# VHH binders against Late secretory pathway protein AVL9 homolog (AVL9), part 1

Scores and structures below are computed, not measured.

Target 1, 145 residues: Late secretory pathway protein AVL9 homolog (AVL9), of Homo sapiens (Human) (q8nbf6r17to161)
Amino acid sequence: LHIVVVGFHHKKGCQVEFSYPPLIPGDGHDSHTLPEEWKYLPFLALPDGAHNYQEDTVFFHLPPRNGNGATVFGISCYRQIEAKALKVRQADITRETVQKSVCVLSKLPLYGLLQAKLQLITHAYFEEKDFSQISILKELYEHMN
Positions, changes and structure headers below are counted from each chain's first letter, unless a header gives other numbers; antibody chains aren't numbered by Kabat.
ipSAE, averaged over its two directions, is called F for ESMFold2-Fast, E for ESMFold2 and O for OpenDDE. V2 adds 0.75 times the mean of E and O to 0.25 times the DockQ between the complexes of E and O.
Where letters were taken out, [cut] stands.
The coordinates of atoms that the task and the answers printed are left out; those that the model quotes come from them. Centres of patches stay.

## First folded at step 1 (VHH)

Design g1 (framework vhh_gefurulimab)
Fold by ESMFold2-Fast, scan of step 1:
Structure g1 (fold): chain B 145 residues (1-145), chain A 124 residues (1-124)
Amino acid sequence: as target 1 above (145 residues)
Amino acid sequence: EVQLVESGGGLVKPGGSLRLSCAASGFTFSSYAAAWFRQAPGKEREFVSAIYSGGSTTYADSVKGRFTISRDNAKNSLYLQMNSLRAEDTAVYYCAADLGWYEDSYLPTEYDYWGQGTLVTVSS
């Protein structure tokens, strides 16, 4: 299990700002360097369309670091906030909005939250009392795929 | 460039004790899960004991109460104190490290770095 913070830099794009424990043995907790196998982690955790939403959660996966290892699963909860709302503003922040994500990386599938959401949507579908209303099920299917 | 080097193996009589050491270079144990595995002739590698990034430990039922895992962050070393040794403990013992997982890891495939192993023989 890793906790990772990903931020958006106006010149560099998405980058890891913090990890615990460090993603590369021997690196500092504030290292921006990633294992080659995980080079796309910042993009997956804070995707290109994130600026269109105040807050959202995404799930993703990463390859194992050895040939016979297990797939690594990720959950990212990202949020944006107006820079003017910050108690302390960094000197190099020139944007009106700051974006960051908090991620959890695990060797266990983190699909439990998606299963719970699927169950809630199924209940809502039945509560419509009109099973011809399938748009909600199609939308969920496409989100899982 | 991560290296794990085991030492301390040898021949011991039943009921004796040994202390195995694993020295790490290229990374530090304090932030990572680390474990001991063993492999007897003709058998698969089996879990012996682990210590996780938060300091909690776990043991295989066959060694619980006899073996103690520990680490020294200043020396960047992992240890296995083996007491009341039995003939069935005869195996090559391997030091292993996982790149920071806080989860219970019992499968060899869950560990990213391995040492070369050190032989422990328990025989009269």
Scores: ipSAE 0.000, ipTM 0.183, lowest interface PAE 16.2, mean pLDDT 70

Design g10 (framework vhh_gefurulimab)
Fold by ESMFold2-Fast, scan of step 1:
Structure g10 (fold): chain B 145 residues (1-145), chain A 124 residues (1-124)
Amino acid sequence: as target 1 above (145 residues)
Amino acid sequence: EVQLVESGGGLVKPGGSLRLSCAASGFTFSDYAAAWFRQAPGKEREFVSAIYSGGSTTYADSVKGRFTISRDNAKNSLYLQMNSLRAEDTAVYYCAREGYDFWSGYSTEYFDYWGQGTLVTVSS
């Protein structure tokens, strides 16, 4: 189980900006590095068409990282906000609109309450107007675990 | 090195038109919002207009409806089309690149690189 934030970088495209716990053991929470098997995670979580919506939720799956074959299930809630509305602008934001997704990766296909809770957490994350405030994301992980 | 170079300034009669250009180099122009500011003699630099990397624009009330900001990313250029010019538009016009805090507003301190300026004189 991981909580993942995917954003759009003006030079690098869609990339993982945060994960809890880290997607690669030993890496920092802000590592952009992905397992080879999950290289398409950013695209699946924040697809090209996402900029046409204020917010939406998508479900996806990732291949197993190990030879034992367990599929990983993903749910992503993405949302956008005008950059000028942010209380703290991060150095890499150069667009008029900031779009990010908050994702949950799980070994089990979780539905219903998880989707509703993820939408609420995504709203709360954006309401902070400061994407460095990750306590709400950690709370989501602890509640689900 | 980051460089912005304005051109197109000159003497124009009240009611006339003028187009300013700003040539950007040393960075990926399409990644940055850019703005026009002006400074009249003895005054602070004031915001005129800005265009975001995505193409959205904003204008100071004093120029809204008369000035049009535009960009050509293929040419690394920023433009300001000025119509219905008034004596009060007389100023040195500067182009500027967004800095870290440009989302905080349009104060000069929120822009990190500036051109040398081009003089626009509106006089009979």
Scores: ipSAE 0.000, ipTM 0.105, lowest interface PAE 18.6, mean pLDDT 76

Design g11 (framework vhh_gefurulimab)
Fold by ESMFold2-Fast, scan of step 1:
Structure g11 (fold): chain B 145 residues (1-145), chain A 124 residues (1-124)
Amino acid sequence: as target 1 above (145 residues)
Amino acid sequence: EVQLVESGGGLVKPGGSLRLSCAASGFTFSSYWAAWFRQAPGKEREFVSAISSGGSTTYADSVKGRFTISRDNAKNSLYLQMNSLRAEDTAVYYCARDSYDILTGYYEDYFDYWGQGTLVTVSS
């Protein structure tokens, strides 16, 4: 089970900005490096056309990293916010709007309740107007186990 | 000259099957991830499936279990086998080479080379 934040960087495109626990053991939670098998995770979590929506939820699948495990299930809730509305602006935000998705990766297809909870957590995360506030994301992780 | 050329699109009835091909040239195809995307009438382009240089695959939820992506590095070709087709699969299908650099996590142009697309129509 992982909580993952995906955003769009003006130079790097869609990328993982945060994961808890880290997707690669030993990496920092802010590592952008992905397992080879999960290379397209950022695109699946924050898909083409997301800029046309204020918010939405998508479901996706990832292959097992070691080739012998079960399919990994993903659910992503993405939103956008005006950059000027941010309480704490990150130095490299250059667009009018900031898009991010909050994702859960799980061995089980956790539909229904998890989707509703993820949407609420994503709303709370954006309401902080400070994307360094990760305590709510860690709470989502702890309360889903 | 780098290029990707799709073929195999056409009209098919619901429940039918179709196989798309993509011919790559002008670069070392075997070194890159390759992907299929589609754009349905009046909708945004969406991810369909991707395959790594080593053959690992990933699929969008909407096609999982029905579509199979494969590659033939000796022929510089990418394939999409589409089974149990539905009216909602009607779209222009695009072949893409990614620009992702796994060592740095950078995307230079997201997907830096795209084909012209091939139309798939699923209708009675």
Scores: ipSAE 0.000, ipTM 0.108, lowest interface PAE 18.3, mean pLDDT 71

Design g12 (framework vhh_gefurulimab)
Fold by ESMFold2-Fast, scan of step 1:
Structure g12 (fold): chain B 145 residues (1-145), chain A 124 residues (1-124)
Amino acid sequence: as target 1 above (145 residues)
Amino acid sequence: EVQLVESGGGLVKPGGSLRLSCAASGFTFDDYAAAWFRQAPGKEREFVSAISSGGSTTYADSVKGRFTISRDNAKNSLYLQMNSLRAEDTAVYYCAKEGSSWYELGDYYGMDVWGQGTLVTVSS
């Protein structure tokens, strides 16, 4: 199980901004590098049509990373916020809105209560107005173990 | 019940040796990777060493050449032979069992069963 944050960068497109634990062992939590099998993860978690919604949830799946045939299941809650509302704004943010997705990757297909909890955490994450505040994401992971 | 129980911790002088044991029960030990982690006072729990079900091993740089991890599947046991002990090796040592092969050997987040811990103090 992983908690992943996917964001949209106007110049670089959709990318992983954070993962806990890291998706590639040895990399930092803020690494953008993905396993080759999971190269489409950012686009599945934060799809092209996301800008039409203030907040929504999408379900997806990823191929097995270690080749044993076990599908990885993803649930993504994405949201947008006006850049001017951020308490801490990176100099690189040139868009009027900032879109991010908070995802859970699991070996088991988890629905229902997890969807509700993930929506709540995603809302709380955006309410911080500071996306560097990752403690709430680590707490989500700990509560799901 | 699935459980791991450590033993062998104690007081030892710098340069000394200790052998830690971890007894596994309630599951087929032979099928899983296992690892040792430690937590020193005021620090995070850190990786020490791991061994795969097939016997491949990996070590943290700080213990490489001094510690040896081994397993005895017939006895459902994991061991850590600690040689040339230093004051900075003082910590509570935990054994852990792999829960998900999704993670690499020895990854903290790949473990699903943990022992209670055994204290190792290295002091003159």
Scores: ipSAE 0.000, ipTM 0.097, lowest interface PAE 19.4, mean pLDDT 76

Design g13 (framework vhh_gefurulimab)
Fold by ESMFold2-Fast, scan of step 1:
Structure g13 (fold): chain B 145 residues (1-145), chain A 127 residues (1-127)
Amino acid sequence: as target 1 above (145 residues)
Amino acid sequence: EVQLVESGGGLVKPGGSLRLSCAASGFTFSSYAAAWFRQAPGKEREFVSAISSGGSTTYADSVKGRFTISRDNAKNSLYLQMNSLRAEDTAVYYCAADSGYEYLFGSWDTPEDYDYWGQGTLVTVSS
């Protein structure tokens, strides 16, 4: 349904940095605003314990929006990189390491093949060492639809 | 009624500066990505610069370092500060707004992906 990037901000904690398509219709892709029903998405996708791992995958559930409909299934692959290794460093990065997760939100609980694909895409995203290069995330969404 | 109205165009000398404004009305401007496009006589409409609802900016290579896009959501306004102007910058400049609804990067520099358009303002760079 959606590709989502969650990052950790030193003052704000875990927050959505990117979504495709946007989580709220009419918002920009880099909006931090979430549907009320999904307010815990950032913490489910990039849990506090993620700082202790180089990479890991977590599965979670979100309630349907508007009170009716099916449960939404989430899969998140998170990874960390030393800030010094980045080709392009955001002015707001003050930590020694940068943690981000790439998530897929779907109405179908398809984890096997999707997990493998997501792991590869997350590796490629970090290997770019420039988190503004999101074409690969758009491509992931288009291949899923 | 949804409207985007450009202003600030005019005649300017090479090396000069000019600031364009775009006033939005009839929709929630703060929720939209916005962009500037331009069209020179006899040429197709080309991308100049875009700004997301969150404030991230993108520029065409031809204007990078010379032009600055900005927005003021409290005033429902979009701006383009143009510095070091060249004869090649002569064009009608258009303000556009995109819901950001369907695409990313494909919609930043593609005219067909923008929902709302202004009428344009003429910028002429000559001695």
Scores: ipSAE 0.000, ipTM 0.111, lowest interface PAE 17.3, mean pLDDT 74

Design g14 (framework vhh_gefurulimab)
Fold by ESMFold2-Fast, scan of step 1:
Structure g14 (fold): chain B 145 residues (1-145), chain A 127 residues (1-127)
Amino acid sequence: as target 1 above (145 residues)
Amino acid sequence: EVQLVESGGGLVKPGGSLRLSCAASGFTFSNYDAAWFRQAPGKEREFVSAIYSGGSTTYADSVKGRFTISRDNAKNSLYLQMNSLRAEDTAVYYCAATESRYVEIYQGGHTYTYDYWGQGTLVTVSS
């Protein structure tokens, strides 16, 4: 199980900005590095056309790492906020609007109760107007099972 | 072997238009996602626009409505039509490309990394 934040970077496009626990064992929580098998995760979690919505939720799947495990299931809730509304502006926020998704990756198919909880947490994360406030994301992980 | 060569840069007055071209060689361009990035003097390189192998496009907010990205797979070429140019558009413009996703997982979304880059073409917007 992982909690993942995907955002849009002005140089690189969609990328992983945070993961808990880290997607690569030994990496930091703020690592942008992805397993090769999951290189398309950012596009699945924050798809083209997401900018047309204030908020939406998508379901997706990822292949097993090493090709011999079970499918990994994902759910992503994405939102946007005006950059000027942020209490704390991160150095790499260069767009008028900041768009991010909060994702859950699981070995089990995800369903309605988890979707509702993810939407609530995503809303709260954006309402902080400070994306460095990751404690709520860690709380999401601790309450999932 | 894989090469991207930009052209079409130059001096243009505010409000003017300019068309940039990128010639791809050494690979089957139609299988690649492509993008334009720019870097102004003293600034970090920033995303401008992308076009995916399936034809979907995306734009940075600063250029949306003014710039149009397009491709010609038969000519292995990528283009950026720049209209209503402003002084802040002054930058070296770079063509970038990366191999497209397999059809089953292609989302038409922006490629978050690009493996191949051109050397850049300078665009100066000044009177």
Scores: ipSAE 0.000, ipTM 0.135, lowest interface PAE 15.0, mean pLDDT 74

Design g15 (framework vhh_gefurulimab)
Fold by ESMFold2-Fast, scan of step 1:
Structure g15 (fold): chain B 145 residues (1-145), chain A 126 residues (1-126)
Amino acid sequence: as target 1 above (145 residues)
Amino acid sequence: EVQLVESGGGLVKPGGSLRLSCAASGRTFSDYAAAWFRQAPGKEREFVSAISWSGSTTYADSVKGRFTISRDNAKNSLYLQMNSLRAEDTAVYYCAAQYDESLWGYTLSPDEYHYWGQGTLVTVSS
């Protein structure tokens, strides 16, 4: 139901940097605020062991936001890039490498072709070398609906 | 429990050279980033050079081409070779390390290093 970008902030740790549509109605696409039930989403999408890989894909689940609703399923494709390779380097990037995850949250388990498509979109997102270029993330969402 | 101990500081004339060493105990450097920072009297702590867990290095513009950072993982030590020293290089030099597994490479911000040595004074004066 949502496309989510998770990154690492040097002062705040793993956090949501982008969501489409916004995870909380009324918030902006760049809001870092999460539903209390989903407070562990950033860690599930971008786990500590991720630094051992140039890229990888993980599956996870989140509890329902409205108490007794359906389980929410997540798939995360994470990747790293050298900061010096970025065309546009954000002011808060002081590290040698930048790691981000592109996630899809759905009411249905994600499988097969959706995983392959998410991997391709994640590659394209990193190939821009400019993480403000979100058009491809919006395209991913539109193709799932 | 990580302890960092610097050595090699001293008085040197302009144009001279010094080699600083930093010995670590409690943890090895091999899988973690380490850096050198300095602080001149009345100034804030500034970045000098860093080396990542993978061996990548970076330098502040003011020292690039004159200073070389290196490490010897077998001896659990970090080094800073300082050549062509200038009066502006006078400062207390600090060894810093980070053991945050979420941090894959070096950082340029002192706020992101958790372990620090006590510092070694380098004075460049006639």
Scores: ipSAE 0.000, ipTM 0.183, lowest interface PAE 14.3, mean pLDDT 77

Design g16 (framework vhh_gefurulimab)
Fold by ESMFold2-Fast, scan of step 1:
Structure g16 (fold): chain B 145 residues (1-145), chain A 123 residues (1-123)
Amino acid sequence: as target 1 above (145 residues)
Amino acid sequence: EVQLVESGGGLVKPGGSLRLSCAASGFTFSEYAAAWFRQAPGKEREFVSAITSGGDTTYADSVKGRFTISRDNAKNSLYLQMNSLRAEDTAVYYCAVGEWSDYYFETSGYDYWGQGTLVTVSS
C-alpha cells in the first residue's frame, strides 16, 4: 500500500512528486526514482497534462516487484487548478493550470468506497492551494492501513 | 472539450514496425500543428517529429529515415509510422497539438496533449 502524488513538469513530463511510504525503501518521500517494474507509473496515473476536465479517476495495474508476487492495482484521481489560485507557486510553472493526481497502490482490487475517499482527499489537497501540505495524504494512509 | 487519444502502442521485436494513431476531437484539428514526443523512464520528454497544418514535416536526428509522421484532417487524426525499431525507441509516445512556433521541438510549444501510448522494443 502506497499513497503517490504524480505531477506534470513542463520539461520532464509526468513524474512522481511524493510517496508515502516511499516507493523505494531508504529513499525520501520526494524522490522521483521508481522501481524498474513500475517505471511507467507516472504516465498511467496522470494520463493528460492539458485536458479540459476538472477531475477524472483512472484505474490501472502494475506488475509485482518480484516474480512470484501479485498484480498491484492503482486508482488515481486526477485534478487541475489555475496556477494563479495557488498560495505557493513552483518556480518553473509556466502554464495557466497545474495538474496532479493522487494515487493509491494496493494489492487488492478495491473500488467504490476507496474511490470516493480518494476523490474527497484529492479535492481537499487542492483546496489547500499549497501542495507542500502533505499531512492530509499521510492521514489517508493511516485510515487505510 | 479538447481531447487527444493515442493508440497503436505495443510490444515489438527489434527491427519490427508499429503505426501509432492520435484521434483529435473538440477543436478544428486542421488549423493546428501537431507533433509526437516520447519519454523513457528517468528522461525528459524528447521531440520525435512534427507536422505543420500545411503538411511540412520535421524529424529528430535519432529517427530520421525510420519514422514517418502524417495527418488526415478529414479524420482529425495524426499518425506515426515507425520502422526499423530499436531498443532505444522504447518509451511512452505522446501526441501534441498547438500553434506552430520557433520552438516546435520544445514541449512548451504545445497546448494540448494526449495521455500517451507505450511502445516496448525488446526480445
Scores: ipSAE 0.000, ipTM 0.099, lowest interface PAE 21.5, mean pLDDT 74

Design g2 (framework vhh_gefurulimab)
Fold by ESMFold2-Fast, scan of step 1:
Structure g2 (fold): chain B 145 residues (1-145), chain A 122 residues (1-122)
Amino acid sequence: as target 1 above (145 residues)
Amino acid sequence: EVQLVESGGGLVKPGGSLRLSCAASGFTFDDYAAAWFRQAPGKEREFVSAISSGGSTTYADSVKGRFTISRDNAKNSLYLQMNSLRAEDTAVYYCAAEPYWGDSYLYEFDYWGQGTLVTVSS
């Protein structure tokens, strides 16, 4: 089980900005590096057309990290906010809106159980208007693990 | 040059109150998360309380209900209101700040003040 934040960079596209615990053991929580089998995770969690919605939830799956492993299930709640409404803005944000996704990766397809909690946490994360404040994401993991 | 300067420490009797202040300079304080830590003689530094740039707060279990953290961005200042003080609250209190998009969940603060001594004794 992992909590993941995916964001959009105007030059780099969709990328993982945070994971807890790290998706690759030994990497930092802010590492952009993904397991090769999960290279499409950012695009599945923050799909094309997300900018047309203020908020939405998508469900997806990832292949096992070895041939005999189980499918990994993902739930992503993405949201957007006007950049000018942010209290703290990254220097590289040049767009009028900021899009981010908060995802949970699980070995179990617990859709109904996780969706409402993810929506709540995503709202709290955006309400802070400061995306460096990730304590709420850590609390989500601690409650689910 | 980033600087944090604490003040307001002193000697207080058990059950008393103190208000600590931290003055920030050399950076735009409202873009930073800020926290209070403390260190008692012979012990490791421990987390006390933190406040985000947006005003969200968190507290160590040992101080919940007794301490209140707040900030005034117009004055570039951080505060800690300490009520119902106990002997075990005796420590040097440090102000800390963390820039946008660090690994703030680890409380890996890059900027620290010099500390202010709080002694709770009869």
Scores: ipSAE 0.000, ipTM 0.094, lowest interface PAE 18.7, mean pLDDT 72

Design g3 (framework vhh_gefurulimab)
Fold by ESMFold2-Fast, scan of step 1:
Structure g3 (fold): chain B 145 residues (1-145), chain A 122 residues (1-122)
Amino acid sequence: as target 1 above (145 residues)
Amino acid sequence: EVQLVESGGGLVKPGGSLRLSCAASGRTFSSYAAAWFRQAPGKEREFVSAITWSGGTTYADSVKGRFTISRDNAKNSLYLQMNSLRAEDTAVYYCAASWEGDYLSPQEYDYWGQGTLVTVSS
């Protein structure tokens, strides 16, 4: 369904930073707005305890919207990097480390295939040292099927 | 904490081919950029080729079209396929890794292997 990036903001906490396609039709890819049914998505994808790990993968479930359709399956791969290692550091980054999650939301529980691809993409995304480089995230979505 | 070990060096005739391997240990290697450098006697280490974790490659002008760098993250391995070898390719070849990305300068790499000797002669 969707590729989602979740990060931590010093004032707002865990929030969606990017989605492809947008989680709400008509919104931009950088919208932080979530469907009411998916309000816990940021915390499921980037749990509070994640700061204790360099990287890890977590699986979760989301309810269908409006009670219609099937359960949505989520897989999140999160990773940390020292802020000083970034090629492009935004003014909002005040922590010594930057932590982000790359997630895939799917109607099918194909975790094995999704986990492998997601781990690869997450590593590549962090290796860019520039989190505005989103082309690799769009490639993940476009060639999964 | 990445440790690198090269293998595959040897004696080969001009025009021949050789494949170098670099085995990495440590759970962080898959997130590193990796490179091959070489050093001939009496010379400084020079850049040969680099590959980012995402697969982007860079080659020195002297080896473009003849050498191919590749990696297998599942095996924690880096490779250098060397074709159309020349006498001037004779050197000790080093595997290197960097967290920051692909670089041309050896000073920017954090981890190094012990080197493997490649001799191209009649």
Scores: ipSAE 0.000, ipTM 0.093, lowest interface PAE 19.9, mean pLDDT 73

Design g4 (framework vhh_gefurulimab)
Fold by ESMFold2-Fast, scan of step 1:
Structure g4 (fold): chain B 145 residues (1-145), chain A 125 residues (1-125)
Amino acid sequence: as target 1 above (145 residues)
Amino acid sequence: EVQLVESGGGLVKPGGSLRLSCAASGFTFSDYYAAWFRQAPGKEREFVSAISSGGSTTYADSVKGRFTISRDNAKNSLYLQMNSLRAEDTAVYYCAVDSYEWLGTSYHTGDFDYWGQGTLVTVSS
């Protein structure tokens, strides 16, 4: 079980900005580094068409790491907000809107319950207007654990 | 394969008009922010105009009131209607698309996902 935030960088494209617990053991929760098997995670969680919607939810799957037979299920709720509405914005933001997704990775496809919780937390995360406020993301993990 | 192909460039006299077209293929054009840029000989590439997936338009100050950007998602096409052309409009015009929208008219060379090959517009008598 992981909570992951995917954002869009104007030069680098979609990238993981946060994970809890970290996707790679020993890495920091703000690491952009992904397991090789999960290199497409950012694209799946925040797809190309996301900018056409204020909010949407997508479901995806990831292969098991190191060939283990367990499929990993993903659910992503993405939103956008006007950059000018942010209380705190990163120096690299040059777009009219900021797009991010909050994702849950799980070995179990508990879509209905996870989707409701994820939508609520994603909304609260954006309402902070300060994406450095990660405590609510850790709370999401604790509620699902 | 993603492709953007510009057409409509040519030689026109000052005060004349041209319509540039950009034909997109290999991706879902309707999802993309689309823009026109130009580069005059010996100058850096500069922003001309942009249109969002939702149809909102932005223009550089130098072309406001003279140029009109539009798109036809059913035809996967982007257009630039250029009126009242001046010698200073002489440039290679590029269409470019990005999966996300931009604030204002600023950009970096690596910011747009895909670029066309360009079409030459020459304004001279």
Scores: ipSAE 0.000, ipTM 0.091, lowest interface PAE 17.5, mean pLDDT 73

Design g5 (framework vhh_gefurulimab)
Fold by ESMFold2-Fast, scan of step 1:
Structure g5 (fold): chain B 145 residues (1-145), chain A 124 residues (1-124)
Amino acid sequence: as target 1 above (145 residues)
Amino acid sequence: EVQLVESGGGLVKPGGSLRLSCAASGFTFSSYAAAWFRQAPGKEREFVSAISSGGSTTYADSVKGRFTISRDNAKNSLYLQMNSLRAEDTAVYYCAAGSLTWEEYLDSGHYDYWGQGTLVTVSS
């Protein structure tokens, strides 16, 4: 199980900004590096066209990290906010709006109550207007683990 | 008007390398997803690789680890670096662009703009 934040950078495109626990063992939580098998994760979690919606949810799946492992299921709730509304703005944010998604990766299909909880957490994360406030993401992981 | 023009195709021996280029004009290339498709003699067009407006990439299983897609928005250009070429890679390669969601990238029917193609022949 992983909680992942994917953001859109106007020059670099979609990238992982946070993961808990880290997607690559030994990396920092804010590493942009992905397992080779999961290099499509940002593409799937925050697809082109997401900027046309204020908020939406998408489902996807990823291949296993080993040759005969199980499919990994993903659910992503993405949201858009005006950059000027942020309490803390990173220097690399140059767009008028900021797009981010909060994703859960699991060996089990994700839907129903879990989808509802993820939507609430995503909304709360954006309401902080400070994306460095990761306590709520850690709470989500601990609740679901 | 809107144009996509491929170049860089040619004849290579198995194990060789080629770099394809696609020059875009007549639209805001940087706002569009772009992709490479190919069509072998007697076959339908198949997906090779795509890159989002922001640089996220995806590849067909048959080319993973051998091909690399990239873009240069300042030059309105799309590239495909092809390494370790095989006879099965022989095809006309097309570049394409569109305003697409992830689910649409693999389907040639969803792309708005297409080039005329460049022939890649891998033969001894």
Scores: ipSAE 0.000, ipTM 0.085, lowest interface PAE 21.6, mean pLDDT 72

